# VHH binders against o26223, part 133

Target 1, 191 residues: o26223
Amino acid sequence: MKLLWTSQHIKVTVHIDGKVSKMDVLEAIKTRRSIRKYQDREVPEELIDKILDAAMCGPSAVDERPWHFIVVRNREMLEKIPEVHPYGAMVKDAPVAIIVCCDSSLEKIPGFWVQDCSIASQNILLAAHSLGLGAVWTGVYPLEDRVEGIRRLFSIPEHVIPFSVIPLGYPAENPGTRDLFDPDRIHLEKW
Key: E = the ipSAE of ESMFold2; O = the ipSAE of OpenDDE; V2 = 0.75 times the mean of E and O plus 0.25 times the DockQ between their complexes.

## First folded at step 8 (VHH; framework vhh_lunsekimig_d3)

Design w33 (at its last look DockQ between E and O 0.46; V2 from the best seeds 0.00; counts 0 for: pae E 10.9 > 2)
Fold by OpenDDE, look of step 8:
Structure w33 (fold): chain B 191 residues (1-191), chain A 123 residues (1-123)
Amino acid sequence: as target 1 above (191 residues)
Amino acid sequence: EVQLVESGGGVVQPGGSLRLSCAASGFTFSDYALYWYRQAAGIERELIASITSGGSTYYVDSVKGRFTISRDNSENTMYLQMNSLRAEDTGLYYCAAEYSETFYYSEPLNDYWGQGTLVTVSS
């Protein structure tokens, strides 16, 4: 078991044997941060499977489940993503990335696929964090240049819309914790 | 108050070098992705380089191999080393910052902007 001590006291326990210390859902939500620096270490397939399982567990409009996932490990492809995604610089440094897509042919109610894919993307981030990995959500949709860039790069059909690119790996940074609770955003019974 | 202040602009000959600085204050610098934009006369503002909170860098093709973006979190300053400058590099250079937990949608979503520093490359 390797303990990554960061200056901000977030203890990430990484098990060499692929066993990851589990954290409860509230802890995962509260302590999750975007991670954009990764160790030179491969992510086991079993962890990716767990993450993808989590990604598919979220709700969707009328249970349409429009999401698809492209798992990218090829170094050349990872290095090309920043060329079509100006905010995806960290992808080239990640051992793996997940591209979340929507199959528009599965959409039952127009527009809800964005919510569906967002939920899937967030579940990826939370699952990754709970498994001792770091990840970041890089937006693709609705920017046309990024959508088409990713589409061309990965030969994505026209009816499938790339939504997000999520690089992930063992974290090589610790951004620290945040307290984002704002009671002023809570309204009781009425606005 | 949040501030981004660019400096280091000036007039240089083709092939020359400049180093731009962006001094930041009023926010947690280390939690932000940082960007250099430029705007030439009559042309839309373009992203030329970025550096994430984790230190990963991006460059537009036209500046690759010539420009280097870096950051010093201890001094709340971002830099742009510009080498082998060309006439087409002339423009107003802007510093921008975006919180790392924000979705990276587009340039207009950047949280903070500087006033810019002018770079003129002329023989």
Scores: ipSAE 0.063, ipTM 0.567, lowest interface PAE 3.2, mean pLDDT 88
Fold by ESMFold2, look of step 8:
Structure w33 (fold): chain B 191 residues (1-191), chain A 123 residues (1-123)
Amino acid sequence: as target 1 above (191 residues)
Amino acid sequence: EVQLVESGGGVVQPGGSLRLSCAASGFTFSDYALYWYRQAAGIERELIASITSGGSTYYVDSVKGRFTISRDNSENTMYLQMNSLRAEDTGLYYCAAEYSETFYYSEPLNDYWGQGTLVTVSS
């Protein structure tokens, strides 16, 4: 059974296993947590398609859309990621991971691809959460050892830069909600 | 004062077993990911095994099937059960801890380290 949330904010309607699921976008942003424990349960291809669709909806510098995504379900490959990503141990236990990459040949404005791929990565996290999945963003770029390790493992061309590895699956943990609002970080009109 | 203290090292014959402990104090143990590292003479520390705050484990290939990492949050202690020990397992073993909500944007930020416990596997 899915959990359904209704809020007075903007609603996002999704389909999971033939049921409609609703989550207010502000609620999704506030309640999303990094999930590092996953159920032994397959993630349907339909959900991955929806997540990647959301990833590509983000804005990008001058509409350059430099992102590419590698979807990894193969058990052998998932188990190799921790060998090149020291803090990626949970990836071997995930049913699927998404590698967010930049194709530098698509850059129209040098250097903005990091922001572009960050937007795509955050959209993956939010979309996964809204579909009842848990995910975590594990950093690859700008750590050269991680970048090269992932590039070698997945045969990524030299002009393509692996940015992040995002394992995801049905959550096997509930870390709870945090209250992170800090009014001292807000400055009106000037610093 | 934050403290990690390794124990359980010693001299053992090839094929033998040892159980290492890492006792922690001065922080909320259950909020931290925990790690075992091994350092052989003249070599950089290498990650051997890790366990998340939620209990998920990782092992490098060279120890998989022989070593088992575990944690007991009620005793603030992490363990490494080492079976079928080999000469290449000789080294100084360190435990480390990292706060779980760092999002992994860089190298693992191991916030705390122990002093190490020596394991010697000799014929």
Scores: ipSAE 0.005, ipTM 0.127, lowest interface PAE 10.9, mean pLDDT 84
ESMFold2 (binder alone), look of step 8: mean pLDDT 81; pTM 0.802

Design w34 (at its last look DockQ between E and O 0.65; V2 from the best seeds 0.00; counts 0 for: pae E 7.3 > 2)
Fold by OpenDDE, look of step 8:
Structure w34 (fold): chain B 191 residues (1-191), chain A 123 residues (1-123)
Amino acid sequence: as target 1 above (191 residues)
Amino acid sequence: EVQLVESGGGVVQPGGSLRLSCAASGFTFSDYALYWYRQAAGIERELIASITSGGSTYYVDSVKGRFTISRDNSENTMYLQMNSLRAEDTGLYYCAAEYSETFYGLEPLNDYWGQGTLVTVSS
């Protein structure tokens, strides 16, 4: 049975009107895109809270939950982030950014914090999308210059490692959806 | 075939102006972040300007206020307006493109590069 995946252009009708369109988890995953253009519109605190709640719902190694989050709304600070993260130019044009960090003192098993923070970061992206926001993951760790730059900029202590910077806002672009399904990447029972 | 072709380089006097172009083909231009790099003799390549698919711009400090990056998606072309040129701006200028869903923002992950155009600022 050839599942003819008809590329149904799921028009994510971002209803601009305050109605949080409820999308199911599969829809959120499939239709999510990196958004790098934002409206000149503030993101309500309630939405940020929901996003952060989602960020903390992912699994972590032995339930270590090493993540911390810095919510940045200050315009001056947002504008400075590209100075230490040149490939994060869109951050300066976002109304808010979340910096995902790891508290190394909470790590129980070495190295798994990267997975933990990745899960948290992805949940931020999915939650944002499901709430009608756009976001993009900009990597910080493991690039030393970015890690140190963000650390200095936000006075992050040495035992805390900045992991990612995620600008988000109401989207001002619609890049469409992608079909990324690749059956060649699926192996049954063995390779 | 994916192509990036730089043009507009040349010899100019200090204080002069140049406009570089990067013509792109073979990919969905609007879905890519675009970059200008330059490499001076004996110096490592440096990022000097970028523009995201959404239009956000970055400039390295040494070119701020003098250079302007722009893009025309209808023409699949990126531009670099270079004003008040200095001797230190001399170098080979490269155009690069990176797919917008590349989420780490890594220079080595830039998908496509041009061959470069030479800019010489000399009296």
Scores: ipSAE 0.501, ipTM 0.795, lowest interface PAE 1.0, mean pLDDT 90
Fold by ESMFold2, look of step 8:
Structure w34 (fold): chain B 191 residues (1-191), chain A 123 residues (1-123)
Amino acid sequence: as target 1 above (191 residues)
Amino acid sequence: EVQLVESGGGVVQPGGSLRLSCAASGFTFSDYALYWYRQAAGIERELIASITSGGSTYYVDSVKGRFTISRDNSENTMYLQMNSLRAEDTGLYYCAAEYSETFYGLEPLNDYWGQGTLVTVSS
């Protein structure tokens, strides 16, 4: 149990079970940037495992958890993705990519799988950032040519929908933080 | 004030070459993905080539192997080297820029556009 006091405000550090996180969750959310330049450096399997564990911690509609993940490290396959995903050219330069998919047979409430897979995708971005990696979400769904192209390239069955392709690696760029808060977007009680 | 200014257009014979430039000002150039579009008379503007902030390139099939997009972040300039030009390449060529934080890699939501430079390929 640890108690921390400051002259500006009261902070209470709850009892810590094991290690303390190196990055506060609000800091991670505010400082995460889309990273499209990667070092020529392999990403350890253990980090991918941690990222996917985090991806699966997200809430889903009625706990349907419709997501599946394809981990792509094969250089030839990564280089083919831009052929069917024209604005995903940075994928060929990444050491690894994660394809987030929906298995539509797992849907319990029709149409919420997009939110479910979006949550998993954002968790991948945040987890990668917290581990010192950079990533970017590139869209597949709902662009049908991309959906079909990725499905063919990775032999994905028709009832499984590729949702996003997320290349990641150790960052070779450092975009600054932006202040995007806009109080005019906040409505109290009603519009 | 943001500006994108195309230059290098002109009249060229089939099989000839041109190099287009897009000079940018008023924004942090290195943070933007950059695009070349072509518009022939009576036709919708079509994406021809793009280059991400990280330097990754894309080309439509009709220009692959003939056109090369590049960028020089120190000079805030993007280029399009056009070789082996054909009559069908005639049109107005526009540069555009989109902020790189844009998620999804969707159809580009181009924040900024140039005014265009005319390329005419004729016998």
Scores: ipSAE 0.014, ipTM 0.321, lowest interface PAE 7.3, mean pLDDT 85
ESMFold2 (binder alone), look of step 8: mean pLDDT 80; pTM 0.796

Design w35 (at its last look DockQ between E and O 0.11; V2 from the best seeds 0.00; counts 0 for: pae E 8.3 > 2, placed apart)
Fold by OpenDDE, look of step 8:
Structure w35 (fold): chain B 191 residues (1-191), chain A 123 residues (1-123)
Amino acid sequence: as target 1 above (191 residues)
Amino acid sequence: EVQLVESGGGVVQPGGSLRLSCAASGFTFSDYALYWYRQAAGIERELIASITSGGSTYYVDSVKGRFTISRDNSENTMYLQMNSLRAEDTGLYYCAAEYSETFYGYEPLNDYWGQGTLVTVSS
């Protein structure tokens, strides 16, 4: 049965009126897109707090919770990020960015911090979307030049590893939704 | 078939101007970040300018104030206006496209690349 997924243009009605669009978790996951164009509008601190709360709700290996978050609103700093992250050009046009970091001193099991910070980063994206904001994940780790660039720019200590930079803002684009379901990637009982 | 075709290269004197074009086909152009790279003889390829699907631009320091990247989604074409050209701008200029959902912040490896157009700045 080829489920003809009719590309229903789920109009993500970004309610511009600051009303927290209530969407269920499946809707948030399915309709989320990377947003790289933002309105000239500030993001309220309350929304950032909610996003950060969500970021910290994900699981982590043996509950190590190694993540730290740098919230960047300073215009000069936002404009400097693309200098050390040339593929993060949209950051300079965002009203705010969150830098997800790992404190390696909190790591209990080697290597799992990448998963932990990934979960935190994804939760940021989903939370932002559910709140009517747009966001995009720009990778930092494991690219050494980006890691060191961000470290230097924000005076991040050596034991802390910048992982991702996530610009956020009210969306000024609507890229639509995609169906990424692939039944060929599903194996029953065995490969 | 996916294609990126660069054009507009040529020979110009120092201080001159060129406009490069990259015509795209075979994919949803508006969903892609676009890049201009260049490669001089004996030098590694370098990113010189980019424009996201949202229109945010990046320029390497050496071309800031001289080059302007733009895109026309209706025509599936990216442009690079090059002013005040210098001898050091000589090289093969490549167009590249990367799908906008990519989050690695890395050059578009295994994505779409053009064949390049040659720019020669010489007195």
Scores: ipSAE 0.507, ipTM 0.795, lowest interface PAE 1.0, mean pLDDT 90
Fold by ESMFold2, look of step 8:
Order: structure tokens, then C-alpha cells, then sequence
Structure w35 (fold): chain B 191 residues (1-191), chain A 123 residues (1-123)
């Protein structure tokens, strides 16, 4: 580890867990992929803390910040998620999952909580990627059977709405990057 | 390593038939929706047909009634039976796979592509 100071510049390089954890934001956005295969390797709590910090940095409607997060590491609970989320089978193989929820008592503008929780969910995906983790967003809301199933499984109160389940871990696959830019979706001045 | 390998392309007369195959490995085939795309010279790759993990099919109008997509999950293979071929069907045919099963993820994995198999319909 080297720390140095000069009269013209101050530069700090910090290594955490033997890794340099820096990625340009555009690189993170362009290279993030849904990861559904994970190594049998624990994710340190410190990384989850950083991911949740990033999740809470998102903007929200009138700064309402309606989000709550449930961190699930318990093996038995992770293995039960596919019983109420039939297409979330990879969740049982993840070392950890984050459930993004809306607390409706914090809502200041009706109906914008979906956008708010979507922003938090995407920030989780980007932050995980920047830390060398892989994640995937599995949908819960607005599918009523999934919402109620997850609510029941995790004892979530009726005024709190589970929005997404995001399993994450060190990736055991590399799908590569995609070029999804489509100029036909861009309209100048009008439709 | 994920692989999709197309085969069965060739040169055929108008009105003829071809059967394309897409052999898959490196992922749980039965969990994926599968796609055939076609790329004609000088134009963008276009979706031709798809089949969900549950077996529901979709076809673009230009091939409907002439092409049949199918899958054999025991062989990890998807097929495209192409009948009544026309000159306009000429192109490079790619297979692709997508996990999310619409509404079950927010990123379709049309990221698994083969190298393509060439179909030429000579008049």
C-alpha cells in the first residue's frame, strides 16, 4: 500500500481486501450483466454495506426515500424463495439476497414509489458490479402472488410492499458486454 | 463456457426446405426462451421466430405458416423447419437464448449468440 503527498497534488490509493475497487460509472453501466451463477463464497458484510449505501444515494420523488432493504443470508430462507417466486430459482444458490421494499407510510407523492425503488434497485446492481460481484434483479411487484408470497415468507407488514429480490455473489459466469444502442429510439424535438 | 452452434444451412431452390439446428451447452437449456434471427446482406439482424420455455411460439408475418420453431430439451437443441423457401429468406441465421421469461427478470439474455449458418435460396 502506498500513500503519498505532493505540494501540487494529493493522491490517495487505498487497497481493500487486496483489490482496487474503482470503476468509471459509464464503464459500470455498459458492462453490468445479469449474473445467475455464483461461487460458493461468502460476501463480506462490508460489501453489502457499500451496496446499500449506494442504493440510498438515488433520487426519489420529493425526496421521499420510501425504500427499506431486507438482507437475507440464512440458507433456509434463501432456499424457500423459489417456493413463492417460481422463476427465481437462482436465489437459492446465492450467498445473499437483498429484498427492496417500499414503506407506503413514507410515500409523499402517490404512485412514484415504483420509480424510487427502481432507482435503488439499479444502484444495487451497479454497485455490486463495481465491487466485483454479480447480481440479477428478479421482479416481485406488481405480481400479486409474488408480493404476498414474499411478504408472508419474510413477515413484511401489509403497508410495506416488496418490490424486487436481488440475489448476489461472486460471479461464476461471464456473459460479456452488449451493444444495445438503437438510434431509432431517439427523437429530436418531437416524436 | 456457453455455446450455441447453428447447423443445417445450405443452398436450396425456391420452394425447397431446410431444417436448421441450434445445439446449446453451458446453461440450463429448459429455463430459456429461444430465438432465431436472420441477417440479410446490408440490413440489420431481424427476429424471425421464438419459443418460450413453456413452448409458446411467435413468428414474424413474413415466415408465418412456412417456418416452424421447436425445441428438444432432452437434446438441448432448438430447430427451425423452413418450408416453401423464397429468395427473400436468404441470409445468415443466428440462434439466441434468453433466460428472463418476461416479467421474471429485467434483462433478457439475448447475449448468447451462435456464429450463424448461411441459407441461400437461389432462383
Amino acid sequence: as target 1 above (191 residues)
Amino acid sequence: EVQLVESGGGVVQPGGSLRLSCAASGFTFSDYALYWYRQAAGIERELIASITSGGSTYYVDSVKGRFTISRDNSENTMYLQMNSLRAEDTGLYYCAAEYSETFYGYEPLNDYWGQGTLVTVSS
Scores: ipSAE 0.013, ipTM 0.283, lowest interface PAE 8.3, mean pLDDT 84
ESMFold2 (binder alone), look of step 8: mean pLDDT 80; pTM 0.797

Design w36 (at its last look DockQ between E and O 0.08; V2 from the best seeds 0.00; counts 0 for: pae O 6.2 > 2, placed apart)
Fold by ESMFold2, look of step 8:
Structure w36 (fold): chain B 191 residues (1-191), chain A 123 residues (1-123)
Amino acid sequence: as target 1 above (191 residues)
Amino acid sequence: EVQLVESGGGVVQPGGSLRLSCAASGFTFSDYALYWYRQAAGIERELIASITSGGSTYYVDSVKGRFTISRDNSENTMYLQMNSLRAEDTGLYYCAAEYSETFYGDEPLNDYWGQGTLVTVSS
């Protein structure tokens, strides 16, 4: 079995018995970078389905799974996001964006939905990276002007809270790797 | 017209101090995240410090504990206090501003850049 390393941080293995090896989990975590420049290339719907499947695999408080996802491909809508979400300037250049939302009617235990939607958002980033895509998490909640702007733009009801906007596409940049390990953040036995 | 103007650069001996300023105009300063970048000769520009619109700060390890970023929203000015300067701190220092912060992003988007102020640390 042979592995091919590319500048796109993806492993490809030669098929021996029809099985394809996947990117190592630690490699995916360590090499994922925020990508804000995208090729003029559509993202197949099957890849979005795989990404959202991964998003929904995250743990949630008491298995409440409060998340909903809005997939935005319409050019006119993507171009309107920066008007209500200043962090979303690059969204107009992305072929697709995913809006992660909390449906508060699904909460089983109050106060944990932010963690739940954060887990789903990070899974979107990792899954996109493993599929050769680039993405970035742009924050919406808890910034009330952004929450209300996105809610208005996408007709999101009052009990549903837009949490994040994640533009994604085939990357047109390579920021390289960073060494962020800091042993001073590790405490043995006590603080 | 948007302007970012750096000042305070100069020649200093190792162990010395400098205070850089970045004066901003043409946008609502208090709503922007602000950044200091450094570019040494022959090297790509690197982020060294940042301060969010809410005042949270970040420093790269090589300057942590020696440099302090701050902002004065009433004067539309950002500062970088540089202490215990080393030869490797030599470079062209740029300020940048971003209309928005990309929360949870690895690198900020930089909408506006200054022209840079030169810092030379040499004996």
Scores: ipSAE 0.016, ipTM 0.317, lowest interface PAE 6.0, mean pLDDT 84
Fold by OpenDDE, look of step 8:
Structure w36 (fold): chain B 191 residues (1-191), chain A 123 residues (1-123)
Amino acid sequence: as target 1 above (191 residues)
Amino acid sequence: EVQLVESGGGVVQPGGSLRLSCAASGFTFSDYALYWYRQAAGIERELIASITSGGSTYYVDSVKGRFTISRDNSENTMYLQMNSLRAEDTGLYYCAAEYSETFYGDEPLNDYWGQGTLVTVSS
């Protein structure tokens, strides 16, 4: 059965009007795009709270939940992030950014914190999208210069590792949808 | 086939200007972040400017105020306007395109490079 994935152009109608369009989880996953251009509009605290709630709902290794979140709204700080993150140029244009961090003291199994923080980061992106916001994941770890740059900028203690910077805002672009399904990446029973 | 072709390099005197172009084909240009790199003789390649798919720009400190990166999605072309050129700006300039929904340590899902164009600033 060749699942003819008809590329239904899911017009992500980003209703610019404050109506939190309720989308289901599959729609959110499928239609999410990185957004790197934002409106000159503040993001309500209530939305950030929802996003952070979602960020903390993902699984973690042996339930270690090592993540911490820095919410950055200060314009000066947002403008400084690109100085230490060459791929974080869009952060200066965002009304808010979330920095996902790992508290290494909470790690129970070595190395799994990367997966944990990744799950948290992805949930941030999905939640933002479902709420009518745009976001992008900018990687910090494992690049030492970025890790230390962000650490110094935000006075992050040594045992805490900045993992990602995620700017958020109301989208000022619509990159459309893409078809990422690749049947060649699916193996049945064996490779 | 994915292609990035740089042009506009040449010899210029200090204080002069050049405009580099990078023509892209074979991929959805608008979905890619674009980068200018340069490599001077005996020096490692360095990122000098970038522009996201959303149009946000980054510049390394040494080119700030002198260089301007831009893109035209309708023409699948990226530009680098270079003003007030200095001897230290001499090098091979490379265009790169990266497709990444997320930047995991800048490991690109797709990373394309041009062959480079030579910029020589000499009196």
Scores: ipSAE 0.018, ipTM 0.383, lowest interface PAE 6.2, mean pLDDT 88
ESMFold2 (binder alone), look of step 8: mean pLDDT 81; pTM 0.796

Design w37 (at its last look DockQ between E and O 0.01; V2 from the best seeds 0.00; counts 0 for: pae E 12.2 > 2, SAP .683 > .668, placed apart)
Fold by OpenDDE, look of step 8:
Structure w37 (fold): chain B 191 residues (1-191), chain A 123 residues (1-123)
Amino acid sequence: as target 1 above (191 residues)
Amino acid sequence: EVQLVESGGGVVQPGGSLRLSCAASGFTFSDYALYWYRQAAGIERELIASITSGGSTYYVDSVKGRFTISRDNSENTMYLQMNSLRAEDTGLYYCAAEYSETFYGSYPLNDYWGQGTLVTVSS
């Protein structure tokens, strides 16, 4: 049975009217896109709190939970981020950004913190989307120039590693959905 | 086949202006961040300007106020308006594109590149 996945144009109806769009988890995952254009509209603190709550709900190696989050709303600071992260140009146009960091002192098993912070970052993106916001993951680690730039800009201590910068806002674009299912990437029982 | 083709380079006097174009084909142009790089003789290639799929722009300090990056998604073309050109702006200018879902964009990791167009600023 060839499941004809009809590309149903899931109209992400961004209800502009402040109604928290209730998406199920599969819908959120399937319809999420990187959003790099934002409305001139503030994001309520309540939504940020929900996003951060989601960010901290992911698994981590031996439950080490090494993540920290810097919430940036200051316009001057947002405008400075592209100076140290040139590929994060959209950050200056966002009303808020979350910087995901790792406290290396919390790491129990070496190297897994990257997975932990990745899970946290992805949860931020999914939560934002489910709440009617747009977001994009801008990579910091492992690029040394970006890591050091963000560290200096936000006075991040040496034992804490900035991992990602995620600007957020109400979306001002709709890039549509993607069909990324590839049955060739599925192996049954063995490769 | 994916192609990026730069044009508009040439020889100009200091204080002059040029407009570079980058024509794209073979991919969904609107889903990509676009970049202008330049490489002067004996110097490593540098990012000078970028525009995201959402229209956010970046400029390196040395070109701020003089260069303007723009894109036309209907024509699959990116532009670089270069004003008040200086001798130090001389170099090969490259167009690059990076898919919007990429989360760690960088010079070596851009998806597509053009062949470059030469800009010479000389008295």
Scores: ipSAE 0.511, ipTM 0.796, lowest interface PAE 1.0, mean pLDDT 90
Fold by ESMFold2, look of step 8:
Structure w37 (fold): chain B 191 residues (1-191), chain A 123 residues (1-123)
Amino acid sequence: as target 1 above (191 residues)
Amino acid sequence: EVQLVESGGGVVQPGGSLRLSCAASGFTFSDYALYWYRQAAGIERELIASITSGGSTYYVDSVKGRFTISRDNSENTMYLQMNSLRAEDTGLYYCAAEYSETFYGSYPLNDYWGQGTLVTVSS
């Protein structure tokens, strides 16, 4: 007998300390790190919904909003991603991944979908960080072997372009913060 | 269907005043930054004033102190009050709208444009 997972959806309220001040946005940007090790702990659907809401808040070229998101929790599927995405090995260890895609039928100005999906991807990283999660952007586009491999694995139609795979979970590592400010990259008035 | 319709253009003497309006439909007006451009014959249109979705205004130097941009989100209408008009203000005046969060529609590639209203400053 094989037991198929069935959900009994019980709403569990996650306790959040009401005295915790929200992190300043500049601090959030500076302290976000790529997290590749995750706790054995489920990420509630509510948090994924908040992350995807944030992903859709970014600007897009002529408000085209070309993005679609595939939420992957199935263990077998997560374990197959490294077979077609060699720099995505940590995905097999994540409780969930989000695949950011462009639906080219929504594109209104050719070629700007890359910026649009990059904005959505970064917003996912920042939103996850603000919710106490860790995430990492693993690149798919523009590498055609990765694009086709992910498209095949998730049955993504030809007019939809997988852009990034973002595994996430409660972090099980702390890489620390970095000071990356480099004043030599700043040019006043001209090069 | 998205529409931006300018009105209020006309002929006025130097030193006079006109009030332009731009009536908008087909999009969520309060989410858009709004712009006035003018175009003299044979040259590219130029930005002269803008107002953000939050109400912050910008003016080019040639119209500062003489022109006032405003918006009424309840009537989906933007205005340009033009005072102390000069011959150099003659031209076709366009309204335009850009989604406040859009990556692509930055100046001067606004999302929506009107067809223009003519302002002539002449004796």
Scores: ipSAE 0.005, ipTM 0.125, lowest interface PAE 12.2, mean pLDDT 83
ESMFold2 (binder alone), look of step 8: mean pLDDT 80; pTM 0.799

